# VHH binders against q9xw16: the designs that were tried, part 26

Target 1, 132 residues: q9xw16
Amino acid sequence: MSGWNAYIDTMTAAAPSIKRCAIVGAADGSVWARTEADNVFKASEEELKTFVALFNDVTQVPAKGADIEGVHYVVPRTEESLIFGKKENTGFFAVKTKSAVLIAVYEGPNEVAAQVRKAVESMQTYLNNAGY

## First folded at step 1 (VHH)

Design o8 (framework vhh_4orz_3)
Fold by ESMFold2-Fast, scan of step 1:
Structure o8 (fold): chain B 132 residues (1-132), chain A 119 residues (1-119)
Amino acid sequence: as target 1 above (132 residues)
Amino acid sequence: EVQLVESGGGLVQAGGSLRLFCAASGFTFSSYAMAWLRQAPGKRREWVALIYSGGSTDYADSVKDRFTISRDNAKNTVSLQMNSLKPEDTAIYFCAARYGSGLYTYDYWGQGTQVTVSS
């Protein structure tokens, strides 16, 4: 049994446009929980290790972009604990907490993106307040 | 179509060695973590060894220091060198592939190869 899977369920219920998501360790990219089955989040361990390291200096990310699930995303800008990107009709939001990184991949227009961002940031606030 | 084909199993005396091979096709092998799991008669499948896409490795405590997992991305092959074999290592050995690092959640499986270790 995994309590972290409940947070995945909460986030996907709050933003149904999330296609796949995961909660990973901020230090090493280790997967704590993720969507499975038909919605399995398919990022390799080495890709996740590389991705979470981007939060060490988010100002470098817009020049290089970011890779998630083998897809290269254009990152137009970053905030201190937020990386987001677009690749045609697909996008992602990733936020860092004290000890975790939440990654949500979605499909749809900019109106859908706002809903996904809100869901991810709400979970970020909750986990930070819980000491994670 | 995706295929994982194991080979190298057989009968060996305790203290002996075997090398298992798994030939993969139909997916981008270099992007996947590759694993060996085993199932002994009357027992559940257990994870044995894992090699990540970047080449780092993990082993179950029961096989640590005796088994070595390696991969050849040019040949789409993963192998398991098994040394100092014990009767307790007797099992069907399965090759499995996943996009990620979970020990028991795999996208693709082989059919397995029998390893029998006698005293």
Scores: ipSAE 0.000, ipTM 0.130, lowest interface PAE 15.4, mean pLDDT 83

Design o9 (framework vhh_4orz_3)
Fold by ESMFold2-Fast, scan of step 1:
Structure o9 (fold): chain B 132 residues (1-132), chain A 119 residues (1-119)
Amino acid sequence: as target 1 above (132 residues)
Amino acid sequence: EVQLVESGGGLVQAGGSLRLFCAASGFTFSSYAMAWLRQAPGKRREWVALIYSGGSTDYADSVKDRFTISRDNAKNTVSLQMNSLKPEDTAIYFCAKGPYSYGLRNDYWGQGTQVTVSS
């Protein structure tokens, strides 16, 4: 758990506009690490189990959107192993690795979103190369 | 109950312009985001433009700076102004209700409106 917290720290350092984030198990949505205290990622494990199942067929996600922390996001499109959504000035990026799903919630304009996307994609590459 | 009817498509030469319209009924239009999606022959459906209930907009990189989405809440209409059209913009264009019911299942997306851009 504490080892996984280092990856949370790496992502938030790379994109300070990430307000909350988590690394969860791809198979079951179990939380491996998440932001804490004033920035606690508040999704239940039931919600996360539902969310990670979206990666079984990402092409269906734009039709229904996605729920994270009880907030419903519009998902304008998906890419292979990537789901992202927007709700006015807030949004998220979620990427799937072999064993994990990385979720980052951010606030700000499109310039900020681009930085957040790069941070999660860099971590996705790192974890895939590490066998996760 | 929810109905979305697209119109405004047609044949246009490269570099030309078209304006698409979507007439919505069966829901409180002003409370929902609206989107435009397109599907080219032999390709997957892709998102093009989104307008939130508050008026903010997002665009796919392929159409950014060329397309403009807008809405008229008094008329329950969302529109897409397409400028500097390219042959690769040839597709059937669909509008969709968001965010809660974003992009209803395939059997609810309607006929769409055909856009053909000739070289």
Scores: ipSAE 0.000, ipTM 0.098, lowest interface PAE 18.3, mean pLDDT 80

Design p1 (framework vhh_7pa5_2)
Fold by OpenDDE, second read of step 2:
Structure p1 (fold): chain B 132 residues (1-132), chain A 121 residues (1-121)
Amino acid sequence: as target 1 above (132 residues)
Amino acid sequence: QVQLVESGGGMVQPGGSLRLSCAASGFTFSSYAMSWVRRAPGKGPEWVSTISGSGGSTSYADSVKGRFTISRDNAKNTLYLQMNSLKPEDTALYYCAKGPPPLPGYSSDYWGQGTQVTVSS
């Protein structure tokens, strides 16, 4: 197991509602690690490139939403290093570190969102402290 | 296939300096953060330093902060660690790793044989 995959496993294990995760380069959206096999993270390179660019101006994201894995999500609000979206009983949380974007796609009611956010923010803090 | 080859280790007296190198291949070097990790005798792996893909961000363990400097040459696919003011407790096998340091309980991504650093009077 690679070190990057360990981070994916850690986020995925944080809550049953988390189905897929990815770690991508903040600059270009390149995939560094992702959930594979049955719950493979399916976002394309082009899509991820567009997605990570949203962090250049998060204030505009609620107006246009965000696309992950070909799914369009409504983005209620954003923070400087946080973008989250919702669609029916699904959603995602994406956080930006110094060099990466961490994405977690989850399935469940709104009540599970807090736990998903905590998972990705915990990883965000860890990686930032490590200079990444 | 990812390959990392460390070099530059040796024996020095306390207060001395060494510069480690890591030659990387098998991946887009500039796209990944790189780290140095060391393993002292009888101890588990210890994270030393990390540098972002672009080199714009660096981080250090408290034990080496102010003494060690991590850098990289993306054109040469090489990672460096300048070690100054070396102490006996810096004695360890030093590894080059792709990515940030591993989470507790997980193994690091070091692919090379490591380079031995010995600080002794």
Scores: ipSAE 0.026, ipTM 0.439, lowest interface PAE 3.0, mean pLDDT 89
Fold by ESMFold2-Fast, scan of step 1:
Parts: structure tokens; C-alpha cells; sequence
Structure p1 (fold): chain B 132 residues (1-132), chain A 121 residues (1-121)
């Protein structure tokens, strides 16, 4: 087994503009894997617990925005099991599977955003197919 | 350095039970999901079960669902697999692994040495 680090490596390789990312438990926000060292994903346990709870009703998120790593993002809209946001030149995509939430923070223009979204949605599909 | 040490394997008759343990060190155990993976003679690795860092979420392979229970004790840095109603097809080396089910396209390394489970009449 390659472990959760292989999932991080796969997403980062597919979308090099991902600056930080994590895979967390959908029920509790517990960290299963995250980028490390200079690219460490720095969300607190309380912040992640709050963040994953947003997936209980994504329709409420655009009115409130979302906090990741102590940064407040504007969420323009949500889709099914997808929350995404922007703050100036940064943004994120977060997708929920049955058991996990994948969070990717990136920097760059809309072309870069599309690549990041594709990477996290591909991983979402893989995890759902694996029973997660 | 990450270290995982499995124990609790042995020989049992069909219908018997075993409890496997995995002692973990070298990382913040409660922050990571943990998995059990097995490798039967002549077969490739098969994912068995995963548990979230808090223990609030569990998942099982269809082949073991209803018979096996994964659990963890974060105060003791220990992962468990309670195996009930064992069948001959459960015969395998069982490995404790940090993380989720295997990801296709990547080499799989097992962090522990494994513990042998043999189910035979």
C-alpha cells in the first residue's frame, strides 16, 4: 500500500499549481495526509472539523464563505459535493467522498483552477469507487 | 521513523476468531487513518479495512464485511483487527499500514513485517 501520501503526490503531480493540499476524514476532519515541509497544510483540528461540516448543507456556504488555514475565502457557489473559493490570487477546491474530504489550495489564473479541479475530482472518483 | 509491528496471527479452524494488533511509533498516530492489507499465497495485495484518525469512520472490503471489526486505541498508539467467522480464504500475511486503500499506479510498501493467519481444517 502506498498510503495517503501517494494520493497527495498524485494530485500535486496532476496539478503542479497546487501549493498545499490535504485529505481529511469527512466525519471529523481528522488529517489522513497533507503536504509537508515548506508546503505544509496548516489548518487546525477545530477549523477542519468546522470545514467538513459545511458539506452537511453546501447551499448555506456562499452566504458565509469558508475558512482554510486561518484565511477567509469567498465562495461564489457550490455544487453537489464540491466547495470552492477564491481570495485574490489564491483559491481552493474541496470535494467530499463517502468518508473523506480532499482540499487543494492553489495560486494562479482560471486556467490553473480548472486543472486543480480536475485533479481533485479524479481523486474523488477513485476514492468513492474504493468505498470511500 | 515510522515503525509498525503486527502481532496476534496464528492457526485457527474455520469459524474461529483471532485479534490482530499493530503497535505504531514515529508519527502522530491519532492524526492518520490506518489500514489493514493482506497478501494471500500466489495473490496480489488486498485491502481489508481502514479507520479514520479519530476512529469515527470505518470501511471494509466486501469479502470481510460483517465478520471483521477494525478499531484503534489512540492513547496506546495501537490498531486492532478483530476477525470472526474465519474462512480458509482469509489465510494470508496481514499488514498494518498508515493510510487508505491502495492507489493504482504506485508501488505498495507495507510498513510492518506482517503477521501470518492460517485458517485450515
Amino acid sequence: as target 1 above (132 residues)
Amino acid sequence: QVQLVESGGGMVQPGGSLRLSCAASGFTFSSYAMSWVRRAPGKGPEWVSTISGSGGSTSYADSVKGRFTISRDNAKNTLYLQMNSLKPEDTALYYCAKGPPPLPGYSSDYWGQGTQVTVSS
Scores: ipSAE 0.036, ipTM 0.244, lowest interface PAE 4.2, mean pLDDT 83

Design p10 (framework vhh_7pa5_2)
Fold by ESMFold2-Fast, scan of step 1:
Structure p10 (fold): chain B 132 residues (1-132), chain A 121 residues (1-121)
Amino acid sequence: as target 1 above (132 residues)
Amino acid sequence: QVQLVESGGGMVQPGGSLRLSCAASGFTFSSYAMSWVRRAPGKGPEWVSTISGSGGSTSYADSVKGRFTISRDNAKNTLYLQMNSLKPEDTALYYCATGIYSGSYRPFDYWGQGTQVTVSS
C-alpha cells in the first residue's frame, strides 16, 4: 500500500517545505502516488493530463504558464526535463523521467526553493536509475 | 507479450523461511524496477518491496523490513524475494509486478497469477 508513497515520504522528509507533491505517469498524468489527508495534492486527472503534455515541448511553457491544483503559475523559463513556476509565496518544481513526472508544490523564499529542487532532482535520478 | 510467472510459495510454520521467484519475459528486464505485492484473503493489495533495474536500490514496507530481502538476476530475467522470520500475517498470494501503485487505483499492468504463501502451525 505504500509503494510509490514511500518515495513521496522520502522527498518530503528531505525538503520539509514541500506542502504537496505527486508522482504521475508521463504518458497520461495518472497518479502513482501523492501526499494525502491535510496535505492532499488536489489536481484533477484532466489537469494532470494537460500538465504532463507540457513536457512534449517545454519551450512553449514560459509563454503560457502552467496550471496545478487550479492555480495558474508563471513559468519564467524551462530546462530540458524541468518545469518550475512561481505564484506569490508559492511555487513548484516538476521533473520528467522516462515514465514519470514528479511534481512538488512548496511555500517560501529562494533558499527553500533550492532545497525543494534538490530533493525533486534526487528522486528524478533514483527513478531514472530504477528504469522509470 | 509481457509475462510474469511467480513460484516458490508453500506452507511453513511461524519463524520459517521461503524464497519466491518471478520469471519475466517479453520486455527488457534490466531496464525496469520490479516489485512484490501481496493480497491476503479479504484484503486489498499491499506493496511489499521494490528493486531498481540495476539492483542498486531497494525499498521495503515497514511490515517486512528486516525480515524480507528482494534481489534480482538480470542475466536470468528473474526476481527473488527471500522471506525470513515468517508470521501468520504474511499469509497471502504473492505477485511480482512491473507497474505503478497509486493507493486507491489498481495500476499494475503486468503481473502474474501469484504464488500462495501460508504461515500456520
Scores: ipSAE 0.000, ipTM 0.140, lowest interface PAE 13.7, mean pLDDT 81

Design p11 (framework vhh_7pa5_2)
Fold by ESMFold2-Fast, scan of step 1:
Structure p11 (fold): chain B 132 residues (1-132), chain A 120 residues (1-120)
Amino acid sequence: as target 1 above (132 residues)
Amino acid sequence: QVQLVESGGGMVQPGGSLRLSCAASGFTFSSYAMSWVRRAPGKGPEWVSTISGSGGSTSYADSVKGRFTISRDNAKNTLYLQMNSLKPEDTALYYCAKSLYYGSGRLDYWGQGTQVTVSS
């Protein structure tokens, strides 16, 4: 049954510090897969549509920040296919592939952030190689 | 529109081999990950294997690792599953499935299935 859910499982296994994550369509923010149950990724369709549009011009994001699951994150800087943000002891990494955006929300100090970034970038590479 | 047609199933003794094929049409085959899913008598569906659109990445259920190999020929729009060292527990209807490129993490098109029976 797994389809896209297998990729969620792979990311969370690679970085146990990921609290919630999702794979969404780059064009429209539609959810392809997300963590469920006690770890459900709760972003609305409206919010995800707005979020993926940030990748159209990442240079504007540090001035405005980004909203994920109703939480406003400070975005200190961006890279061409990477947006990351912080809010107290929480943070996120989001990467864009050809067809998808991967979003991972984590909790913990900066040392934890490095593990999450590695997991998200590894999946980005995998999906790009898969033609996504 | 989208069509997936499986073939290659049959009866085989334990320890034998079979190769399943899935002919795909109606979509850009090389752009989508493809999967094999099986359903054994009296059980729910079990994911077996997935291959990326380019063929560069594969994944397998623990129950089939080391025995099954998924592959694809994008020039022929065909997906394959090479099944070696077959066990009675592998007896199932095997489905070819296309990954959904949007929505809630599910497969969007399935073939008709091909029956694999492993018995002595």
Scores: ipSAE 0.000, ipTM 0.121, lowest interface PAE 15.7, mean pLDDT 82

Design p12 (framework vhh_7pa5_2)
Fold by ESMFold2-Fast, scan of step 1:
Structure p12 (fold): chain B 132 residues (1-132), chain A 120 residues (1-120)
Amino acid sequence: as target 1 above (132 residues)
Amino acid sequence: QVQLVESGGGMVQPGGSLRLSCAASGFTFSSYAMSWVRRAPGKGPEWVSTISGSGGSTSYADSVKGRFTISRDNAKNTLYLQMNSLKPEDTALYYCARDTPYLGYYFDYWGQGTQVTVSS
């Protein structure tokens, strides 16, 4: 059984424009599951620890932006449990659940971004309902 | 509403045994495969064991094969995990989880977990 890897597979199947994604612990950024091989999610656990701490006060994030996989993203705005960023033709959506943070990196225009956001938010709802 | 409530955790010495229970309600228990999943402090979740709805098929993570036994009592809507020869590395919060019949999803409901601590 793949356990948490099955949720990665489900998100990428729902939004094929997701290039890389991960599920990490909300408290420390520890990796629970991530895409591997040709689409490996490359963020270090040190970077992820910094990233998940952004959810302690999302209102400060648009002023600073966010770093994922060594790439600096402009964050135009945030919502209570959502941080998203854009850099040219790439972007990400990150959502916080009770115990986890889901991060999905994608490539494409705004139409593609809407599909990725829907997939990530659907998984957020699913995991919150499961107690995570 | 679906509910899963774990019990039976506790503190035990290395080499000891514990039996975990999971009381299920809100669904037809015998129609679903059930799993045990654990989370050690500061680590991600690790799948431990699965049992089919009828109880006729079981599977185990390599780390627990030969030491842990999963079982169920469909008349009581209860899932069990018998843990023998416990090791310090078995220290974790243990969750009861319901397998989903849907493609791509393994677990759709989880309990709150029961803590198992193995120390001298």
Scores: ipSAE 0.000, ipTM 0.125, lowest interface PAE 16.1, mean pLDDT 83

Design p13 (framework vhh_7pa5_2)
Fold by ESMFold2-Fast, scan of step 1:
Structure p13 (fold): chain B 132 residues (1-132), chain A 119 residues (1-119)
Amino acid sequence: as target 1 above (132 residues)
Amino acid sequence: QVQLVESGGGMVQPGGSLRLSCAASGFTFSSYAMSWVRRAPGKGPEWVSTISGSGGSTSYADSVKGRFTISRDNAKNTLYLQMNSLKPEDTALYYCAKEWLPYSGYDYWGQGTQVTVSS
């Protein structure tokens, strides 16, 4: 397996409600690893490039929302290095590290969202400490 | 046993170019993402670039994007880093790395290869 796929496996094991996720380059949105097969993360290279650029000024995001895999999400608020969105029973959490952006798409109620956020933020902390 | 052997470093003037190589053995090379990591004197390790097992995706640190190109030859079990427009700040010991687990960091099996950029 690709070494970056171990991070995908770790996140999905920590929060089984993650449906699809990816780790992408912060500068260009290039995919380092993503969920595959029946759970393939389907964002295009152009969409990911646009998405990672949102981290240049997260304060603008709630006014416009964000698009992931062609789905438009309402972004109720942002935090430094964190963008999250919601659409009915689905949502996403995206966090920026020095060199990467981690994106996790999930399904479920608020308690599930809390578990997904914890998993993504845990990985963010690990990657920042590892120099990514 | 996993073994990684870096080569291709040297002394070069600012604006010059170097190509680093990493010969890998002891594992199925095409199944693992590979990275270049550098360590400048007195500093911690800095991630430089990663390439997926198939070579289909690459990523770069902001400091090297547009100047460095990572590539691999899976038939030869070799990883490369083409470094152009070198700057004094690129002076470091360069390691190739096979990433094992999220919490284990990188496997540094080689001695690294020294790159010195000086006028």
Scores: ipSAE 0.000, ipTM 0.117, lowest interface PAE 14.1, mean pLDDT 81

Design p14 (framework vhh_7pa5_2)
Fold by ESMFold2-Fast, scan of step 1:
Structure p14 (fold): chain B 132 residues (1-132), chain A 121 residues (1-121)
Amino acid sequence: as target 1 above (132 residues)
Amino acid sequence: QVQLVESGGGMVQPGGSLRLSCAASGFTFSDYWMSWVRRAPGKGPEWVSTINSGGGSTSYADSVKGRFTISRDNAKNTLYLQMNSLKPEDTALYYCARDEYYDSSGYPDYWGQGTQVTVSS
């Protein structure tokens, strides 16, 4: 795989509560990098294409929710380049950069959600500054 | 100071309807996303519904989807929840909640005192 796997490793090291994550193309949802083996990110090509299209108008997302890895998440609200969702003790944060969408699925109480969000937003800033 | 005051709760039979209201003051209501959150006896808080600042986008918990409708009147600084086809499982204290950008976990920053809804036969 491309050197993009190093960014996956950086995010998971920064927030150990991330169970699975991926970096995908913003235009088409193509996978650039993802967690593998026991933590493999399992979203289908069609699901990712649908998911990244949500960033075309994030204001519509709370009415519909979002699907990741076949799991339907309630999305309570969105921000310009951020979609996050919850289902019981599971959640996700997804952020859009110029060329990519970063998706991190975590498990745990809300106390760990802030750490996961920080890791994802830090990587978003880094990639935007790098021209991605 | 921020105030959220709920009203409209009461007792109804299964299949009945209630309309909840939340009067907001102390902030620019039209700038904020608003939510309804409920707490059933002996349980933690459960998110019910959210509406964006302009009223054009809404979302609902799976347990209430198709039965409840959230709406707002920004001119009156009021949030509403129309509850139809009520079930015993909907029995809870219902809270009006203001959403804030800085809450990184997605939880509302201010809640009202709540209004009791009891669905019994």
Scores: ipSAE 0.000, ipTM 0.154, lowest interface PAE 12.4, mean pLDDT 82

Design p15 (framework vhh_7pa5_2)
Fold by ESMFold2-Fast, scan of step 1:
Structure p15 (fold): chain B 132 residues (1-132), chain A 120 residues (1-120)
Amino acid sequence: as target 1 above (132 residues)
Amino acid sequence: QVQLVESGGGMVQPGGSLRLSCAASGFTFSDYWMSWVRRAPGKGPEWVSTINSGGGSTSYADSVKGRFTISRDNAKNTLYLQMNSLKPEDTALYYCAKDYEYGDYLFDYWGQGTQVTVSS
C-alpha cells in the first residue's frame, strides 16, 4: 500500500476538474501513484520517460509541444519547473520537484485550469519541503 | 503603461469574414505570448486562440479550429485574428490579452474589446 496515493487524493479533492493525474519519478518517469478505475492515467512507461526528460531543458518544449497519454498538447510557455499545455477543452499541468514530477490532466475552461494549477503547485511545495 | 487596443469588429452575415487587430504598446511585444478571448452577452470569457512570442506555435479552441487563424507582426507590435466562415454563435466582444496563462484565469492585461455581430 503506497502512501503516495494520499497525495493524489489530496490534489483531486482540491481540484475536482482533474480528470487523471500521476506522481512519477523525475529521473525515469516511473509511476509512484496515479488515478485508477474510471479515471485511470494511461501514459506508457516509454512516454513518461520521454516526458520527464523535457524538464532537462524546458526552453525547447514550446517549439515542439508535449505528449501525454498519446495526446499531443501545444505548450504556450514554460517555467523552470512547470510545463503546461492545452488541446481544445483539455489541458495539463506538470511540475517538477527534487525527485518527482506531478502531472494533472483536466477538462474545462481557464477558470478550472487555475484551480488545477494551484492544486499541483501546492503539492509541489509540500513535496519539496518534505525532501522529495 | 501597457495598452492593448482592439479593432476590426463589425456586423457580417453568416459565412462572412472579418480580420481583427490588436495594437500593443508599453511593453516588449515580441517577448510575450498573446491570446484572443471573447465574451458573449451574459456569459463568462471564452478562450479563442493563443500564439507564442515568435509566432511559430499556435493553438485554438475546438469551436473555431479550421475557421480562425491567429498571427502576429512583431515589427508592428500587432496581433491579428482572421475569422472565416463566421456563425451566429461567434457573436461576442473580442479581447486581446497579454501574458495569457492557460492554468490561471488571470490575464496580465485586457484591452477594451471589439464587437463582432454575426446575423442575417
Scores: ipSAE 0.000, ipTM 0.139, lowest interface PAE 12.6, mean pLDDT 82

Design p16 (framework vhh_7pa5_2)
Fold by ESMFold2-Fast, scan of step 1:
Structure p16 (fold): chain B 132 residues (1-132), chain A 121 residues (1-121)
Amino acid sequence: as target 1 above (132 residues)
Amino acid sequence: QVQLVESGGGMVQPGGSLRLSCAASGFTFSDYWMSWVRRAPGKGPEWVSTINSGGGSTSYADSVKGRFTISRDNAKNTLYLQMNSLKPEDTALYYCAREIYDFSSGYFDYWGQGTQVTVSS
């Protein structure tokens, strides 16, 4: 029940290059778990509600970009259940499951992006199989 | 060193089939999204298909949907493209490409040498 932080811990252990991440409700963007303290995920309720609604039609997203933690990211393309963006030395991956959206923000060169995406997609598969 | 080696190209008649392979080495293949990109004579590169790191998600260019299937075998570090119902317009050099997330790099950091596919009667 209160174990959602364990999934955050699992994801960050799999990809140490993740700077901040969160698991939010797909319907409303409500935060279920997020990184805390020195690497706290900072996003408003309104921003998250707007962000999860992007998954209703991902084809519109490259034209608009996406906002996470008050930072506007350019979104080069989308997949059915994946939105990712870049802004200079920062980037994010967001994936949708049945009930949740996983968001991971990373910093550094693009060389680490593949590992971050793999960690996020592995968690997506796990949660979908668990009925979330 | 990162290396991508394509094979399986050749000459085939319209309506025929070919299966392309790409052998990857020098990096952890299972961590990367992979793509097929083609270049027809006198034209620029055209993205054909992408597959995610685990193989569960795929996407295709409209020109090949329903005819081509991308797949991967992470245990063998190999990417595949099954091409069915080939058309003369599919004639091109086909490249295996490793995806990155950098807009300035055109989304790919390493490409293979390419394998030639020629569809003619």
Scores: ipSAE 0.011, ipTM 0.323, lowest interface PAE 9.1, mean pLDDT 84

Design p17 (framework vhh_7pa5_2)
Fold by ESMFold2-Fast, scan of step 1:
Structure p17 (fold): chain B 132 residues (1-132), chain A 120 residues (1-120)
Amino acid sequence: as target 1 above (132 residues)
Amino acid sequence: QVQLVESGGGMVQPGGSLRLSCAASGFTFSDYWMSWVRRAPGKGPEWVSTINSGGGSTSYADSVKGRFTISRDNAKNTLYLQMNSLKPEDTALYYCATDLYEDSGYFDYWGQGTQVTVSS
């Protein structure tokens, strides 16, 4: 038995530099699972709804950036199912699957970012193969 | 080894123009797309403009479209930003940036920056 929280635990174990993360519905941004307690992912329902809608046309995102947890991130470029942003020493990776969007916020230099990206892309592949 | 050195900033009145330069060294400049990112006092970084490795494709933030022009000279390893019709809201430290970590997809945002101040 694994609820969606087990996938959060798997991602954070694979990349300990992830500070906060969430799995949300691709259609509406509804939270399926998120980090809790000292690492609680703090995004409003309105913010997440706006964020997941960015995947409807990722080519528009670099012009306006993206907001997560009340923080505005510069989005230098996007890929087909990937939005990533950077602000100072904080960054995020967000990947879309068939039914979900995975969001991971990290702190640290770009070498840390590379490890976080690998962890979220690995989970994206796993969930897509599982039909999500 | 890798170095990005911005220059060309200064003080200018609203409606004025400035041309920023970024001298790149320590990597194969012509293989990387380059961006300008700015950071206003008390605010986080804002992406301004991007140019692809060959210089044939450019993109701009809505706040600067029609006023700023990004260009590059691969023979000189230099990135430029021509800024026209400057507004007080353009006051910021301007950084050139490149993606130096292949697996991350992020730009390395930090040269030293060059200060642009638009005031009367």
Scores: ipSAE 0.000, ipTM 0.176, lowest interface PAE 11.4, mean pLDDT 82

Design p18 (framework vhh_7pa5_2)
Fold by ESMFold2-Fast, scan of step 1:
Structure p18 (fold): chain B 132 residues (1-132), chain A 120 residues (1-120)
Amino acid sequence: as target 1 above (132 residues)
Amino acid sequence: QVQLVESGGGMVQPGGSLRLSCAASGFTFSDYWMSWVRRAPGKGPEWVSTINSGGGSTSYADSVKGRFTISRDNAKNTLYLQMNSLKPEDTALYYCARGDYEYLGAFDIWGQGTQVTVSS
């Protein structure tokens, strides 16, 4: 099995509008892999611990919104294992697997958001099937 | 330029009613799904309701279902939210937004909001 950065590379290849992303532990928000260098994912471990805890009850998230990289996002609604948000021309999709949370931050209009969601959900399915 | 301007907010007692309006300009209003989103003091934004481009399909958050009605007048480029049986928990700044995450991928423009206060 490849290192965790290979999964990030696969997602960004499928949806080039992903600007930054990370794979973190579902239990504690510990970073397993993230984009680096010019596209460094900037969330602190404290912020990620808070973020992954949102998946304990996603129905509460639309009322509270979500913070990623110090940015507060509107979360219009959630699905059982999906939280997504928007702020102006930026947005994110985050999905939970058995043991991980995938977070992808993108920039662009509705057309690119749909492609980012598809890429993240495809990887969620792949990782769940692989036992993660 | 593309603009959304909300109005109709105010102060009401529990059980009261208000009707919010959103005036759209700078785009073909009838081509877009439209939504209402609210932000309560000390809390993040919460999606309230969405209406499709033609007005024939609507959806609501569970917290407002049966009490709020979203509607639109495409000839006037205006979105509405009729709010009945208002509760203190409905106190929030209400925003008009273009789009719906589930069907259109993301909201892409927002108004400045109109304040609704439900107080005894």
Scores: ipSAE 0.000, ipTM 0.136, lowest interface PAE 14.1, mean pLDDT 83

